# Miniprotein binders against Probable L-asparaginase (ansA), part 20

Target 1, 322 residues: Probable L-asparaginase (ansA), of Deinococcus radiodurans (q9rrx9)
Amino acid sequence: MPASLPRLALIHTGGTIASRPSPDGRGLTPQTPPALPGLEGVQVSEHQPFNLPSPHVTPAHMQQLAHLIEQLAGGHDAVVVTHGTDTLEETAFFLHLCLPAGLPVVLTGSMRHAEEVSWDGPGNLLDAAQVALCPQTAGRGPLVVFGGDIFDARTVTKVHTSAVDAFGGYPGPIGRIDRTAAGPQVHYFARPEPRPTFRPVTLERRVEILYAYAGWQGEGYAGALERADGLVIAALGTGNLPPELLPLIAATDKPVVLATRTHAGPILPVYGYAGGGATLVEAGAIPASFLNAHKARLLLLVLLNLGASREDIRRVFTQGVF

## First folded at step 8 (miniprotein)

Design C10 (from XC with R26Y E34V R39Y)
Fold by ESMFold2-Fast, scan of step 8:
Structure C10 (fold): chain B 322 residues (1-322), chain A 80 residues (1-80)
Amino acid sequence: as target 1 above (322 residues)
Amino acid sequence: SEEKYRLTIEVEDSPEALREIWEVLYKYGVEILVFYVEYKGDKAIITIEVEVEDEEQLEKLLEELKKLPGVLEVERIEEE
């Protein structure tokens, strides 16, 4: 009697992994998705909800992808998503927020295209599929697999513009996959953590990001606040801004989330000078915890579109339950 | 009882047309088994396998898909 084969849904969304040199010489364009290599004994279904360079992917596309994954969940044991690397971390985090942890979902991509001698696409795709089908992956939520590293969607970020090992973040990967003579070996460094699922129906509420720089006095703040329902500020160091921002933040009832332009580390509201993190939080600013600015934006976007109150938003961010 | 059907949809090659098709499928709560897009010049051919409750639900789905402005043709595939 044949045993039931595992069922994998492979979802293509675009990116360099599917790119070929353009016939007109104008760089790289998306083409036919790559075939899955070396998955003998796995039943694969293939899907393509959109085919976009990842800079063109929006939260609406991410929600479309989440809905597709939920529709496929009853018929599959695991999902792999191929995605362009520029916004892959944002799509991964959106899926983390909006999907239950039950179905394994792994995102991957490539830094090199198919015509390059050391194309990383097939290796990353095979690694992603093997991680997704690994029983130890259950309960971990959406993951990113790249260059043999397994990353948590909440912390993974693209740390290099062009290196083949472009993904990292702090504190780094939560696991690894290695190819051995005995087959694939998957190692996780920590146990899965339970987390809530958020299910916004609409994404009509808007969130903008402002970037602090030396000499910034809040230029753009008023205009952004008028257009958006919430703001994220990529602040300085552990969450500090110029003194001009203190009365502005104190005067608004809209949520203002304080992230950092620093590449690693959490917001720590410890400084008491005017515009220091402690004064901003006292004025009503919400610390982003360990989330970078664009992930903090997605969490705030999701919460606002759920109709969450400012106090509910503060609670979710400060308690780190997401 | 639920029945499985395979459909082909010929559409304009645009993200908007693909999004609208997905929204109709979601609205009708069909179980999507396969959703595959093949690009052919200025057009795309979408092959979908869906599970629906009955032929009445299928006919309503086909009618709604045909109404979308980016949709050029919708066809049910019959297999032995």
Scores: ipSAE 0.000, ipTM 0.287, lowest interface PAE 14.8, mean pLDDT 83

Design C11 (from XC with R26Y R39F K40R)
Fold by ESMFold2-Fast, scan of step 8:
Structure C11 (fold): chain B 322 residues (1-322), chain A 80 residues (1-80)
Amino acid sequence: as target 1 above (322 residues)
Amino acid sequence: SEEKYRLTIEVEDSPEALREIWEVLYKYGVEILEFYVEFRGDKAIITIEVEVEDEEQLEKLLEELKKLPGVLEVERIEEE
């Protein structure tokens, strides 16, 4: 029986990959999206639900993108999304939470625009398409492909403001794509992991992030708690805060998730001084596991908009069922 | 002038017990100078140093803490 040609949906959302220099000298603005580089024997459909610099992308836009991907799933074997790099990791994680793992979805972008020497856009886009169509990608859910590295949506983060190899995170990439004389070679370092899919209808519930610093005594906590339905705190080290936060966290029934401002590692509730992680978790704080603050915010946002209880939220975070 | 006292509170390993303790401390307006938690199996031992206005305020605080369902024991640590 003759093999069917693979079907790829290419979705453009904006960013430097689609940017051109502004003639008024005000830097880069969104322009015409890049064309997919020549990929023989692939059927491509192209879509543009929005065209925004990634700092303008909101969770509502991420949900719009998730709905489009679900509409395209029945007619395509894989999806590639081009996205601005500043919030790409947040969109990738939102899609991870809201899409089933069975459809290959790969996000990519570029650090240089089309008029710069050594524009990284076409190479990243071709790598993303080849990874998305690779049989070994099946079951892994949304991935980020950048500079030949393949990243998990849960751990990928932008680690540099201007480097061409701007993406990283701990433990780093879960795979790589290399160009060889025999063609593209995809190698994964880990097996696919099963996970649930979350499908909030509304995103009306609000989550704010507070950032701990040396000398912080909880300034902004009360105001944030009045405005939001849940909070994430980027805490110190393994999940520690000043002593002033302990009674505040103990007194609220709203979920307070402890993430860390450190670059890598999970929340470990080991310190017993007032405000130490052990005292905060005992008071009802929810450890973010390995998630950074902005990804913990998105998970909490999704769970609150599903009407999850504080106990359900704690279970999802602590058992890593996302 | 305020007086300082050290208290040891044995509680069930429960966030509700800790919340209720902090509610009582706030209700009585005491200043918390030290707070340390030691986890021992299904129990937690909380050592606190508080600054209170007088002995009468301390006695009322101890009575309220002893009434909490998650609190197993409250003891005042005597100074040397």
Scores: ipSAE 0.000, ipTM 0.131, lowest interface PAE 20.4, mean pLDDT 84

Design C12 (from XC with R26L E34F Y36T)
Fold by ESMFold2-Fast, scan of step 8:
Structure C12 (fold): chain B 322 residues (1-322), chain A 80 residues (1-80)
Amino acid sequence: as target 1 above (322 residues)
Amino acid sequence: SEEKYRLTIEVEDSPEALREIWEVLLKYGVEILFFTVERKGDKAIITIEVEVEDEEQLEKLLEELKKLPGVLEVERIEEE
């Protein structure tokens, strides 16, 4: 008796992978869904909940995508999402927070459009589908597949504006897929990790990001705090700010999360000078662990919209259980 | 003044047949609001919601889709 064919849901959201040169000569616009590679022996359903350049994707769109994936979960063995590369890492992380690890979900995209020589779209799409359907992918939660590398949603980052191998992040990929004469080979360098799932109903609470620079004395802080329910600060080095920020952070009951503008490495609250990370955490600031500023923003956004207390938010961030 | 319509297209499941459908939609400049494609053996069923300027544009689009070699059936889904 033959086994039932695997079922794959392919979800298109837009981006360069679906882009064509504009008829009016104004760059690229999302128009045609990407051509599917030949997936012999796979049952494919296709969906397009929206078709947007990724700079136009909002957390509300990410939540719509999460709801669609949950609706598809009972009828499918895996999901592949095609997405624009500029905010792909944020959508991947939002899905990581909001979806259980049970159904394999893989996000991919392309750096070159369909009319360009060496278009990377079909190859990335085929790699993503093969990774998603690989038995070893089960239990890993949402992943990003790009240029043959497999990335964890919590750490993947777009590290180059134009290279076809644009995705990276520290510590780097958790696996790889290679095409061989014997077929696709998927290798994971890390084991699946159990994680909680967060399920906000609304996303109406606001979170803003502030960027620290040499000479910054907290300009913009008061205005951001007035508008937002929580803040993320892209701080200096291991999580340090000028001394002017210490009394400001101490005076608010709203959560202030310390991320870093440094490209790699976690927040380490070790410095004891005024504005050093240790003094800021003592004043109530929350270290972002290894999350970059925009991913820390999404985690804070999700937790605030769940009605989490400042102490619950601190616990989630500091224990790194997400 | 633009109108929304839902279409169901039954087609042979080949990359060429699917591309030809998308090329016709692009040629007519219709706004694609969403779509689903369900693959069933050697066939595919496409459900698509389009925004067109008027019924005349829709009629021309349906006629062009029906002429494609890989297309087996094209139906308009009547909605309230």
Scores: ipSAE 0.006, ipTM 0.416, lowest interface PAE 10.2, mean pLDDT 84

Design C15 (from XC with L18M W22F R26N)
Fold by ESMFold2-Fast, scan of step 8:
Structure C15 (fold): chain B 322 residues (1-322), chain A 80 residues (1-80)
Amino acid sequence: as target 1 above (322 residues)
Amino acid sequence: SEEKYRLTIEVEDSPEAMREIFEVLNKYGVEILEFYVERKGDKAIITIEVEVEDEEQLEKLLEELKKLPGVLEVERIEEE
């Protein structure tokens, strides 16, 4: 019996990939969604739940996108999302937390707009679609495809403000796609990992991020704690803070997650001086594992909005069950 | 006050038709809340949720969309 054509949902959310220079010279404005190039024999449905520069995308928009993807899951073999690059890693991670790994979801975008020399939009979009439809992509959850590299949603980050190969992170890509005379070739360097799915109904609980610097004594902590239901601190090195933070963290029942301002590596609560990671964890701080501050914020946001207890939150972060 | 409406547009499947639809929406200052496209052979069915100032703006938008080359049908979806 004949195989049906592959079914791809293409979801446009905005960003440089959909931008054109304004006729009045005001810079770049959102325009028509990009066309899906070079996918003969693929049945495509196109969707635009919103059209925003990625700095304007909020967790509520990310949840709207997650609901649309769930709605499309029964009628499609794969999903591609075009997104602005500035918060793409946050949207990818939110989707990772909220969607089952079954339906392949690939996010992409571009660093150059349609009128620039060597616009990267069509190539990234084609690569993303081919990766999404590749059988080996199944079970991997949401991925980011950019410049031929395939990235895991948990670790991908934008590492350059303007380079066309702007995405990276540690340990780097989990795969690649190359264009060959035999057609596209997708190669994965890592195996799929099982992951839980988190499904908050609302996102009304708030999480703020504080950034540690040399000489910081906890300025902004009290105000953030009063406004928010939980905090993330981008701490120093393996998870260390000045001694002033130790009694502050010990005094709160709200979750305080320790991430690091260091570019790569996990939180390791090994230092025993006042404010060292071991003393902060003993006082009740929660290590973020390998998550950067803004991804740790999204995980904490999702867990708080599920009504998770402080102990549930600690378990999810420390055991890496996300 | 602002009002929300769902529209279905049946159109010939072409990049030009999509571009022209967005140009009309931009011309009338319409906020697109949702946008869905189903491709069916030589045709596409576009479902749009829009926010408009009033019924008069919606009527003008529907009339303008119907004038586009390649637009076959424009329909307002009644909410139940």
Scores: ipSAE 0.000, ipTM 0.262, lowest interface PAE 16.9, mean pLDDT 84

Design C16 (from XC with L18F W22R R26E)
Fold by ESMFold2-Fast, scan of step 8:
Structure C16 (fold): chain B 322 residues (1-322), chain A 80 residues (1-80)
Amino acid sequence: as target 1 above (322 residues)
Amino acid sequence: SEEKYRLTIEVEDSPEAFREIREVLEKYGVEILEFYVERKGDKAIITIEVEVEDEEQLEKLLEELKKLPGVLEVERIEEE
């Protein structure tokens, strides 16, 4: 092949896009990844570091994927990753933290399998490849492409269990791809922004998530704190908890990050009652800014494994330096 | 007691050849653990890690892959 053709690495990790009915009749299992449809004038290399349903993907697998992408960076112009949808947003965010913005990386998947009518896999895969190779994608780092929408790894989330347009998040997509008679058209609504790269060697430090609910008095907190090196709490509203949590948070030197169980909006430490966000932050809690609980967990996991101080962790979360 | 093996498959770089290889792997219920493709002009080298029940199933799989019209060579990688 001519050396001037763009080079795309296609990395398969599993999920419904690669799934078929099991020979033993026990539902869908990861099997054969799809071929790229309708893409001409591109050199494609294919890779499969693992083949797992996305509920089985761990941060160790995400780190393995990041290392593979770094190996491929010198020989490729873009990367597309196919992934199961259940933890796709977590893998995308981990890659965002651990990879420089220079190489375009796009993640995608499907909600329907190959034997279903209107399988969304080939269309999502083609869209992802075209976005990854688009010059306007340069400098943006890892993105998620699904149903023609382009999402930022920091905010994308799966918003529906079964809809074909399952991905969203607030404020929503940062761009879109449309197929026209003149070819693919990519439109971005936001500018690329510089960010640091975090490079943990190991992921041995542990982070757990606790979920606040009406009537929660801190059940599970002590046990989680004993097992983990840091905690994330999916708190109420703008970052509020029951009054029982205030003395517990004040007593620990381990980082406790406040995210919210609310669908959209940042943590705002405005309430001054016992357990209100302002009193919790004063007691040492760290607001997660706009990150949801599971993404806040990954950022805290990465920072703890880098040996970051509690003050460094607070700065990264609150100033959006990620 | 399923065994893990690494294979290299040299193939004519065509969508048809890749499709036929994947169909054979699917037909034999082979679990694909790792899959890498390096494209070199009109040829491709596929490196794949598979999980099969035993050595006999592996030999049958290798022979079936060798019969595909787009396949030029199939080798088992041995690591001690």
Scores: ipSAE 0.000, ipTM 0.243, lowest interface PAE 16.8, mean pLDDT 83

Design C27 (from XC with E34Y Y36I E38D)
Fold by ESMFold2-Fast, scan of step 8:
Structure C27 (fold): chain B 322 residues (1-322), chain A 80 residues (1-80)
Amino acid sequence: as target 1 above (322 residues)
Amino acid sequence: SEEKYRLTIEVEDSPEALREIWEVLRKYGVEILYFIVDRKGDKAIITIEVEVEDEEQLEKLLEELKKLPGVLEVERIEEE
């Protein structure tokens, strides 16, 4: 009979937390992942399905990670993933879509490498493990833990290129972990929410993102539609585009999702001028709710690879049930 | 010029034994390309793929791993 200790799966995927300066002085290279600091009374298994800088992580890698987590679920009470910070929010959201909320999954990383003063890796890793094993974490789906803050996978985003507290998002953290003399203290500001799980078999369907700017008239739209099965447009404000986009969106049978290039807030189809959000939605565009462009891309990618109809895609996005 | 090798390490299933293995890997500064731990009762089997500068570095790494008190067996796996 095995001991009744909590069982934690630690999965390493790469990033600065597992990087060291190259012997030739040419930047950072992937190396040995960090050891868990001071986590006693916990049974740990370690896994490394890949070791990549996060800019090299693709949705196929995210799906590989989701499959590994599902395989580990029967033998573990919680999972911690170490990941590079540049696409961590996308991996977290992909896992949110594809994994049931039952097994606690926490992603973390670091902004500084092991040889820098005040390396944030061990602290973030310890915090992530303690959050993952906290009973109050059950049912919440994948979370990101960074700098003592606990973030929801749907809203977390990297808001700074180099700050050690690089993660944020609106409305901000859903909880915190603090280290005290009495031990770790985890506090959540929000209740867990029930959600569906999406499980595509393949990721063959493709989705591209286009970025709107002052003076954009749809340059790149036709080429993107030719290559992709669906599009996301990072639109202006609450979901507005120039008038040239209205007939283009009306003419396509492929899903076009409107996200916003603004820092925070949902798509609201309120403007009735040509190219305004209300006219675009009337022409068949799908509002992304509160998702930023790259997360909207992942949701659309997953739904297309499930063979979802345009109406199913519209329903999932507009009702915000994901 | 750099060479890749797959290793299988059978070890006592304890956080201390696993941490000691990671510390040896850190000490040798080897590139770890792939790493899986399969827990099997009171033991664990670690399968790793490493990239090393040369075969001499690999032999030193294998000898250090074999000396760890929690390590039961270390094998080098070749392709095919």
Scores: ipSAE 0.000, ipTM 0.165, lowest interface PAE 19.7, mean pLDDT 83

Design C32 (from XC with E16R L25F R26Y E34Y R39K)
Fold by ESMFold2-Fast, scan of step 8:
Parts: sequence; structure tokens; C-alpha cells
Structure C32 (fold): chain B 322 residues (1-322), chain A 80 residues (1-80)
Amino acid sequence: as target 1 above (322 residues)
Amino acid sequence: SEEKYRLTIEVEDSPRALREIWEVFYKYGVEILYFYVEKKGDKAIITIEVEVEDEEQLEKLLEELKKLPGVLEVERIEEE
């Protein structure tokens, strides 16, 4: 009866959790990854496909990360990814779309760097590893663990620029991890959901986001449409735009997805005035369901690079099966 | 004083035709109050309510719309 230890892959991608003050005094730069504390009974392998501030992470990097995770799946029981917080929700959602739910994958990071008082890095990393290795995590797909909360990749978003509990989203966390005298306790408030896996070979198709504001008359729309294969518009309220956008949307064969600049809630095409959501959907616009603009962009990007038809794209978004 | 009119425009179902119609409305400073597009085979039917300065401006707008290659028919809707 040999002793077997659980096998954890720790993948470093960069961010504040790995950042230190630059020797030349020019702010914070990526440095060595943090150590994994409190896991003496775990066999850890370490990987670094890139080391970037998260604003420099692109969908191509996200795909590289997905390929690495698939290669590691046969030799490991769980994966933890350390990532910068600014685009962490986008990487998490890309992985959600592209990875099967079979291997537990948890993303985490920190809001404070190693030399700040009350650095949150080690606590978040320990919590992420314990969640990833918890049997109840199996089948849930990629998750974000931050400040003791466990978030679904589809809904998690950075809701604060500087708070240590910077992650949230509506309806909020799907679970929590607490540290007790008996050890870590993981509680899930939702059941695992079956979902499809999308596997684009290339990411050459382009998607741009336009942001609606009071007085916007479609400035930038024509240029974006010329450059991109699809568009996402962060619209007003439940999915409303000025009347100027209605004939522009009607005139294009390219997919135009309506998301909202509102912090929470789904797109609901209920308004019948010129530019109201009902008129835009009738003109061919696609509601983003509950996805924010940048997650809607990633779903549209993946679908276009799979060669999905406009009707297939509409079906995936409107049925909410992703 | 500004006057309101409802129009039905039958066009070829092409990105160019629909865009050119919008460009004419924008060029003539026409305020759109209601706009509905329905696809009918290889054609699209636009039902639109516009606000123009006078009937003379409307006549010039209709003539300009009829000159567009993708426009098949333009009708003024009269409500009882």
C-alpha cells in the first residue's frame, strides 16, 4: 500500500501576486512567482507559459494556457492558475468555453504585492489550491477563488479598482472556503451544470466592442465594422440604443451582439421605440443574455473562429448554453 | 412648424441599400420617430415615421430616396 499524494499543477502567468518594486524605481514589474504555502502533503509541479501584467494578456495567450492545461490533465488531479486581476475574468471565461469540466481548474491572484502590509497573495493561493483539490469541485469547470469566495467564470467580474475583495458579479459567488480548526471547509451553493466545449483551431477572426453613451449617434461603428468580423455593443439598460443605430444594424450581415453597460442583469428586448431593444433584435441584433460586454466578445470570438453561422451564434447566445 | 409623416420603403435586402437610405435621412436632417424593418424574401420593407420641416422637404426626401439603386418602392402612409 504505497503512499500517493494528490498532484497539483501550479501555472504562473504573472500579475501583482508575482510583482515586486523595480530596482530602478519605475513602479511594479513581474518577478518570481509566489511559493505555495500549507500544502506539504501535495505533489506540486510548476509551469510558466508566460509572465505578463494582465493588461498584456491576449486571447492567443489564453488559448496557449488552455492547451497547456489539456496537456497537464492526464498527470494531475487539479490546476491552479495565478493571474493578474485586470483581465482574470476574461481568461477564466475563455478557459470555461474551451476546457471540459473534468479537471478542476481554479484561477486566483492578489490586489496587493508582496512588500505591502496584509499581502493577500498567499491566502488567495492557499484557498485556490484547497478548493481545486476538494472533491466537491469536480465537474464545475474553471472557477475564480478570491477573498474566500468561489465564483463561476461566466458571471465573475472585478467590481472594485483597489479593494482586497475586488471580485464579485451578479448573482455573486457560487461557494465559499473557510479556514477552521478542523481544516479547510468548502461550501457550494449551486450544483455543477453540464456545458458544451468549444475548440477553435485559430483565433484570426476579430471582434470589437463599442460603448454607448448619452448623445452617441453611432460614431466609430462603420470603422469597427470594416475591421472586425463581429461587434459587441455595450448598450443602455436592458439593451437599448439611439435610433441612429437601428438602420446601421439592419444593414449588416456581420453579427452584432447587444450587451449592457449596466452592472447587472440580462438583456431584455422589451422597448418598441426606435432603437429600443425589441426594434434592434427585429433588425438582427443578438442579445448577450447575462454576459457583460468583454465576456460576450470572447464567446463571439470563439464562435466566429469555429466558423459558426449567424443563426448558430444567435442560438448559442439566446439559449444561454455555454 | 415640424410635420410628421409615415413612409413604407421597399428595398433590396442588401447592406448597401439599407445604409444608403439612412445616409439620405441623415443628410436632410430628418428626425426618425419610428423605424421597423421586415424581411420579405430577397427584399426588406421599412416602415418609418419621420419629422420634417414641411411637405416640400418631404417631397425632396422621397425623390432622393427613389434615386437609390436598391430602392424598389416608396409610399406615403395616410392614416384616417
Scores: ipSAE 0.000, ipTM 0.096, lowest interface PAE 22.1, mean pLDDT 84

Design C7 (from XC with E16R L25F R39L)
Fold by ESMFold2-Fast, scan of step 8:
Structure C7 (fold): chain B 322 residues (1-322), chain A 80 residues (1-80)
Amino acid sequence: as target 1 above (322 residues)
Amino acid sequence: SEEKYRLTIEVEDSPRALREIWEVFRKYGVEILEFYVELKGDKAIITIEVEVEDEEQLEKLLEELKKLPGVLEVERIEEE
């Protein structure tokens, strides 16, 4: 007897892929869900929990999206999310932390809107759907699919403001989809990795990011710690700060995570001068591993809202088990 | 001054029917705030929250949706 068709949930959240010129001349706004190009042999359901430009997406929206995906999991074989590109990497990483790996989840978007000659929306959406339905995708999600490349949620980063191939990250994509005469071909060059799932109930605890610069002496640090439950510092190079930060970090019981303003590479606490990474870690700072500052913020936010201890937070970050 | 309304639309289970519905909303300048799709056998039930200027715009929208061949029923959900 024939089996039922595979079921795909298509979830729209807004962004340039849904954007049209505003009738009042105010520029581009998210308006209408993008049309899925004709995909034969698949049953599609569509959902729109919100319709926002991605700079307006908050962790609360990301959690709303995670809950919707969990509700859809029992009735679908795969999920595709359309999202604005500015915070897509943060939503992808939040979903990575909060969803089990079993259901394939693929996020995509576009750099150009529907009225541009080379609109990338339909191609990215079709590629995302085909990747999500590919058997080799199982156990990997959430993933980002953009310009034919497949990215891991932990490392994907928007690397250009306006290029159509705006997504990258080090070490780069974990796979690719190509359109051939025989149909779509998905190729992965990395194996799925097992990971824990985190399930915070609330997201009321706060995490702020501070950005280090030449001549910074810790301006804004005290105020940020008074407002927040934890802090991320985008530090210099492999995780270094000016000497003024060493006694400040040593004096707080709140978690302070060291990320880097460098575009790629892990925190390496190797420098022993005052404010060097080794001295900061000895004083209680937590290295962010390979996570950039905004992804480190989301991981810290999730862990604090789970009531994790400072030791648990340090263990998760330093062992890279997320 | 703009009012929010909740609609239920029963359609044939088809991506084409959904696309035709979105085209009607776009044509009438109606903002879709939120929607959910529930699959029931060979049919789909769409619950949509929309923002419209007035009752006249809403009635015109409902009449156009009812004309679509993929649409089986359109209902306005009234809060008492």
Scores: ipSAE 0.007, ipTM 0.481, lowest interface PAE 9.6, mean pLDDT 86

Design C8 (from XC with L25F R26Q E34T R39M)
Fold by ESMFold2-Fast, scan of step 8:
Structure C8 (fold): chain B 322 residues (1-322), chain A 80 residues (1-80)
Amino acid sequence: as target 1 above (322 residues)
Amino acid sequence: SEEKYRLTIEVEDSPEALREIWEVFQKYGVEILTFYVEMKGDKAIITIEVEVEDEEQLEKLLEELKKLPGVLEVERIEEE
């Protein structure tokens, strides 16, 4: 007998793709969720667990989204999530940490709203749905589709405040979708990679981020350490800090993760001067490999809420998967 | 010819105080073997194991540390 029609779950969370001018003229507010553009022969179910600008999305909302996706997995072939672009990379990475690779999950959004010339919403949504339903997408975990590019959740980042092609990251996209006369063509440049997944019950433990700058002597470190259960520092270059941070980091039992404020490249503990990456790692700091500060924060948050030891946390960050 | 000693330093919780402590250890060229800080509200308790040439160098180090702004107490730990 004929195969059943593919089932797509469309989950709306808010953002510019759902924003329209307010009836009272007070700028842009979240309103009507975007309609999925016409896609022949697909059964669509629609869901809205929340409707927020992405700066208002918290890890608790990300966990709510993960739970909804798990509930939908048994009845659907693929999931598309519409999301605001400002924290989309963080939601994508949280899902990457918490969801198995089996069900295709694609996140997308838009840089322009529905009443702007050349609104990118419908094109991004159609591309996301076609990628999600492509058989080659299976096993890849959560992906971000934007402007015809397919990005891995681990590396994708918003690289421009206002450009329509606002998403990038190092090393760049893992695939493309192109619209042709023969229909959509999806091409992947990378193979699916196995990854650990984590399933925290609560997210009550806190992680804060500190940003290093020329002349920083660790201002804010002590206060952040008192409030938080772990810290991430966006360090200089390959993972270097001023000498004042060496005694501070050596001194704490709480995990301190070194990420870099540099756009691309891994943490490398190569410098042996006081505050150089080698001295900080020897003092107990944990290198974040290729993860940027806010993604390193989410990984540390998840691990702390699982009750992971400092050594378990170090192993996860340094094993070469993240 | 070098001897090992363990010290506890109570300081105001500030990067300035911690930097000044580090500078004193570097000035005297002592080898720092372990360095551990425990945060307690608005204070930090630093436990350091150092290797010094003799007890005279240690006494000079302790006197310099006690003079630093933000240092509240300095104590030598005697262990069996």
Scores: ipSAE 0.000, ipTM 0.090, lowest interface PAE 21.8, mean pLDDT 83

